# Designs tried in a protein design chat: VHH binders against DExH-box ATP-dependent RNA helicase DExH16, mitochondrial (SUV3). Part 8

Target 1, 187 residues: DExH-box ATP-dependent RNA helicase DExH16, mitochondrial (SUV3), of Arabidopsis thaliana (Mouse-ear cress) (q9smx1r213to399)
Amino acid sequence: LVEDILKVTGDDVEVHTYERLSPLVPLKVPVSSVSSIKTGDCLVTFSRKDIYAYKKTIERAGKHLCSVVYGSLPPETRTAQATRFNDETNDFDVLVASDAIGMGLNLNISRIIFSTLQKYDGSETRDLTVSEIKQIAGRAGRFQSKFPIGEVTCLHKEDLPLLHSSLKSPSPILERAGLFPTFDLLS

## First folded at step 28 (VHH; from bb4 with V62K)

Design ee1
Fold by OpenDDE, fold request of step 29:
Structure ee1 (fold): chain B 187 residues (1-187), chain A 122 residues (1-122)
Amino acid sequence: as target 1 above (187 residues)
Amino acid sequence: DVQLVESGGGLVQPGGSLRLSCAASGFTFDEYDVGWFRQAPGKEREFIGAISWHGRDTWYAKSEKGRFTISRDNSKNTLYLQMNSLRPEDTAVYYCAAGEYSDYLDFESDYWGQGTLVTVSS
């Protein structure tokens, strides 16, 4: 579908297909608290305000410092944040991020933690799609890395059913495509 | 009462250096991110840079990176701005600010200082 759209616009398309080479383990329990956050964790949320709120909360716990990644960050800033997160020589060993993770960034994420499975899509607050959940969750674990096995869970237990059902379900066939602003661009 | 009091401003020649201080009182200083702003005559207030509450993270406006260094001493409830290689265009009133939740792109300030004037002129 995307290729078809781009063909209409006359743009050159380079399609990259990635296959996961490392296992992903959905956890049966949520993260109990901020204090349960550990090195390599990535807390995912869909609000810039929430990103920094969680960053503060995590850092105030005194065990970790946080890097942040979201779409409206300048590319050089995102790269710096990613580099800092991956750097084992510093204490910035936790990431608070939006679904912008994976946008050209190499992130050594051990565990993905969804702070929520809902997001504002520009018109309404909705559940994340199976595709969205899988894409984000898939950022956990990296083949031949420090974290060869990725884990994924939620901050809230009520989100676990949707997480698990989504990960077990086949990815839907893309029949419609639209351009939506990232939450960072929403006022 | 919450107070942020800037000091250290004055007249300096181009190429010179100046160190500003911001003394905080009336709130828990080490729970707030703090930063520096400036406003030149006839211009909008602009962000210079900020430092996290724990002092281990600093971020700067792209245009000011390199010449200015922000630091803090939580034991003294003081924020600092070291300015080097000053230019006439750096002439402005410099303000310190404190915010419980700041971000790298939009520093939200809860408290402001009264400002200190820095004049860079031959």
Scores: ipSAE 0.839, ipTM 0.915, lowest interface PAE 0.6, mean pLDDT 91
Fold by ESMFold2, fold request of step 29:
Structure ee1 (fold): chain B 187 residues (1-187), chain A 122 residues (1-122)
Amino acid sequence: as target 1 above (187 residues)
Amino acid sequence: DVQLVESGGGLVQPGGSLRLSCAASGFTFDEYDVGWFRQAPGKEREFIGAISWHGRDTWYAKSEKGRFTISRDNSKNTLYLQMNSLRPEDTAVYYCAAGEYSDYLDFESDYWGQGTLVTVSS
């Protein structure tokens, strides 16, 4: 939804950024306990073990049931979990998910909550990139949905500075292009 | 002492139905996911399906074709397996199991029952 177009104009390179159709609000306070979990929350974590641990923790608190989405779920199961989360008629109203939520699923998420801003990438534990943070956070809120305003925060106070700075930053992929497109390439 | 005690096994004709029960004691039953496994003679133990501690999530092995239904009654500390349209290949020892942190792709058991034999034969 944020599109930066590099255009060649006479004396300058012009960067043109488009706003997303629905607002995304970075919150200033972390979600420190399960009692602060609300309908429409998506808690993002990066291991299957943690997904089920958070699901159990949230459900034991007695106010919500959780659907889950992660990359190794079979596609039909992943779709059923998404459908259940989107269905307003049941109490599976919280989602616990990995970054697989960016893989084309329709999810009516009100608030993204990062359990951590680090992930294991198959070789080492690393910080999420700015692009990863923006793509995941941007899943909150949906134009003309029950959650038109998206919110984003973390479980831990220590992660908020990186979250906020990442959401303010231009996409590093667009800035790393290095080559200025001609108007012929853009049109 | 944790106990899981299966019952309801026996000899049944092909096409028949059978309901297995698993009575639980010695732990807080409604805090555990519970499930069913089976082991045919000379074969590996295989997962059939499970039901969550709150009873609202039920999931089955991909190989199951909708003939089996899992349920639980937390007021009786009991897990059930309803088996319909039984076939000779369903002959196996059936085990109930309990797990604290099960997931949909891998039911990891903390406690096991002793098993009940189901024989499907004419």
Scores: ipSAE 0.602, ipTM 0.813, lowest interface PAE 1.4, mean pLDDT 83
Fold by ESMFold2, fold request of step 29:
Structure ee1 (fold): chain B 187 residues (1-187), chain A 122 residues (1-122)
Amino acid sequence: as target 1 above (187 residues)
Amino acid sequence: DVQLVESGGGLVQPGGSLRLSCAASGFTFDEYDVGWFRQAPGKEREFIGAISWHGRDTWYAKSEKGRFTISRDNSKNTLYLQMNSLRPEDTAVYYCAAGEYSDYLDFESDYWGQGTLVTVSS
């Protein structure tokens, strides 16, 4: 896990970086079609309507069944959905979720896929912040799990520059070879 | 023409069991999520539960306590409700419904059946 911590003491500002437990690899190509969805993927979207629309689209392709997680889901149901996604014995091997994927749930996510880098925040539609992107992307990969290396990408090529700049990853040409156990922080 | 036709209702004693069927025609049954609702006299219609188009995903209303089981047979275009340990408060008209979007918190129905009456009484 990588956490940005900005501690203000008097007029001084200090930035502290923590090493994440597993590598995170920003991919340089998008997931351009449903046929590229793989076991362990988590497609992140930001409305309940879109969660169920993507679930149906992925399931109709015939290769995967989807669990879902979002904030308004009752806690017992969220836990059951997470357990089903983590269970290697069934076909519910893809997750479609909101940014609530870190609500105390153990989720064995291999790859985070952003459907969009914008969300409605209750007042307006806005770009995700760097902090939000890092927190969501950081849920991919788990130390000593079946997916020890986490990957992250987008559905749309147009979103990749913002994703990469937010993660401060190395050159896109070198992304395939690189592991990123520590993120550079700007503030 | 789209039709959903419930059957299997009737009089049953408390503690008994009943199996309702819902026969679908006029649409592509295996592309729709389908579910059951009921309406007791003087009350609003309430959701019981639903099953996804592929049959692998079932969910039930919060109030449901495990006495009812939903299943479907896509080869027969039929939805089922198995009701066990029936109680007088289960007396209601039971409706099947079909919707093209699944949502665990809000089953949005596009088509409704006419209903079948279940009466639980000694």
Scores: ipSAE 0.664, ipTM 0.848, lowest interface PAE 1.2, mean pLDDT 82
Fold by OpenDDE, fold request of step 29:
Structure ee1 (fold): chain B 187 residues (1-187), chain A 122 residues (1-122)
Amino acid sequence: as target 1 above (187 residues)
Amino acid sequence: DVQLVESGGGLVQPGGSLRLSCAASGFTFDEYDVGWFRQAPGKEREFIGAISWHGRDTWYAKSEKGRFTISRDNSKNTLYLQMNSLRPEDTAVYYCAAGEYSDYLDFESDYWGQGTLVTVSS
């Protein structure tokens, strides 16, 4: 579909196909407490308010400091946050982020933790799509890294069925394509 | 009663340095992010920078990066603003603020100080 659109517009397109080289393991249990947070964890949520609330909560536990990544951050800030998170020499070893992590940002994530599998889409609160879940979950684990096996789970056990079913589902056929919203519109 | 009391303001020559303090009371200081703002005559209040409740994270307005350093001493319930290489355009009333859940883009303050005047003039 995207290729077709680009053909109409006369734009050149380069298609890159990537295959995951590191395994992704959906966990059967949620992360039910802040004490269960580990180095390399990325807690995913979908509002700035929640991002900083979780950051505060995690940091107040005294074991981890958090970097944050979300779309409306200035690019240089996002990069700095990502760099800080990836830096093993500091204590900012946990990431609280939005789905912006699925947009090609270099992040060495061990485990993705969905705070929720629902988000407000501008009109209603809806479940994340299979594509969204896979895109985010796929950020866990890196081939030939200190986190060769990615893990993914949720804060709430009730979200696990949707997570698991989504990850087992085939990627949907793209029916619609559009431009990504500006970072100013992203949480 | 919650209080934020700024001090250290005054007259300083261009190129000079000044250290502001903000003494907090009436609330749990180490549970709040705190930051500095300033308002120049005829201008809107602008964000300078902030520091996390634990003091290990700081963020600054782009325009002020490098010259100003924010720190805090939770044992003293005090916020500091070290200002170096001061310029006439830095003349303003400087305010400290406290917010429980401030973020890098929009510091949401729950409490404000009364401000301290900093005048940079030759």
Scores: ipSAE 0.825, ipTM 0.907, lowest interface PAE 0.6, mean pLDDT 90
Fold by ESMFold2, fold request of step 29:
Structure ee1 (fold): chain B 187 residues (1-187), chain A 122 residues (1-122)
Amino acid sequence: as target 1 above (187 residues)
Amino acid sequence: DVQLVESGGGLVQPGGSLRLSCAASGFTFDEYDVGWFRQAPGKEREFIGAISWHGRDTWYAKSEKGRFTISRDNSKNTLYLQMNSLRPEDTAVYYCAAGEYSDYLDFESDYWGQGTLVTVSS
């Protein structure tokens, strides 16, 4: 639940108590090569096997070490991985993670990179929903943080149209619920 | 052709220390995560911990409480286990293992050593 910026008030809501004050920039160019991985990147995958495969691929290039986050990690391990990723004195400056990156972790992510916009949902492989894409992409950048401007892109150019259209559209879940038809680009 | 050979086991008193080595041959050691397991009498083999192929990332079984340190030297194709403050319940056969793709929750072993016996007794 988000109110329009023009209608904000201090005593209105307890469910959604803040606005997103940092921009999210959808990039027009994919990350085509491991050589384009940068400090603060989070590569999003949707299986544990892929998480560790990408971690090894990135580390073999010799420029970055990777922390990992995914849903089945024990909470203490997830916290340690997040702390290591956030720590400027640590060599582990890239994150490889599942869509669980929003589960109670403070992660200083500069750029979200989708390895794919499809996932297996237990029955079939399907496109991510607009809501899923927006939630994951929204983890990039944070007001008053190391990375106040968040970027988002994909590994593969063919995924960029779905990414861009998803980030421009209003949330289908909120629209269907009828709570308020608000322009979602301004959180 | 592939070999993992543990050494350094033996009898040690409670509270003592021991350093195990695992010499690797017949494969590209620096492409593999490597780790230690042990099997106490009457128990199943259990994971102790592992170290990544590049040597900068170590992880240990949830039950380990900081008495053991894993290291590797890729120039010597050797994995090490430093064991401190040893207790009688550490008595076990210790095995090294290598896996090409391992995650923190599931060390997938491609190769195993023959084991070295550690006995902790007064």
Scores: ipSAE 0.626, ipTM 0.826, lowest interface PAE 1.4, mean pLDDT 82
Fold by OpenDDE, look of step 28:
Structure ee1 (fold): chain B 187 residues (1-187), chain A 122 residues (1-122)
Amino acid sequence: as target 1 above (187 residues)
Amino acid sequence: DVQLVESGGGLVQPGGSLRLSCAASGFTFDEYDVGWFRQAPGKEREFIGAISWHGRDTWYAKSEKGRFTISRDNSKNTLYLQMNSLRPEDTAVYYCAAGEYSDYLDFESDYWGQGTLVTVSS
């Protein structure tokens, strides 16, 4: 469907299909403090301002340094940030990112932490869809990697019910798709 | 009273090097990202580069990467700009700036220095 849409616009697209080969564990408790941040964590948020605010907050705790990934970064910068995060020889062992983590980047993420389950879609702030949640959460854990088991949770306990229900829900059949500006394009 | 005071500017020959300093006071220096800008006569102010509050992250304008190096000493509340292989087109007033929150795409400054003049000429 997406390919069909892009064909109409004359754009080229490369579709990557990934099969989940490692288990994903939804946690029953939130990450409620910066002190609970650990190596391999990826904090997901949906504004550039929040990305850097969280980055600074985490770094000021003195235990971790953060790389950042979001859509409006130049491709070479995104790649460098991803490489830095994956590099075990440095202290940049935490990632603060938007949903751009699912865009062609190979990231060794142990645990996904949703700062929020809502985002601005170009017109209003809405809940993430089941598909969006699953896609982002699915970035945690890699088969035959340092983190064979992925974990996923939230900063706020109030978001846990939606996270859990979404992960248990079957993926809907895609019948219609629309393209909307992301926060990276609007920020 | 917040102050950023640049120093080290002057006349230098093409191919030469210069190190600028920016002394900060009146605010908690190690809580701010800091960076360098420059403005040539008749041109807009342009971003050179910045360094994170902890000094472990640096980022530069694409055009200046390689010749310029930014560092900081939080114990001295000082920001540095090492400039090598200087060119006549590098002639400008150089400004230091501090911002509580900055990102790789947009350095938002809360405080500015008065600037120091760098002239590259034979």
Scores: ipSAE 0.786, ipTM 0.889, lowest interface PAE 0.7, mean pLDDT 90

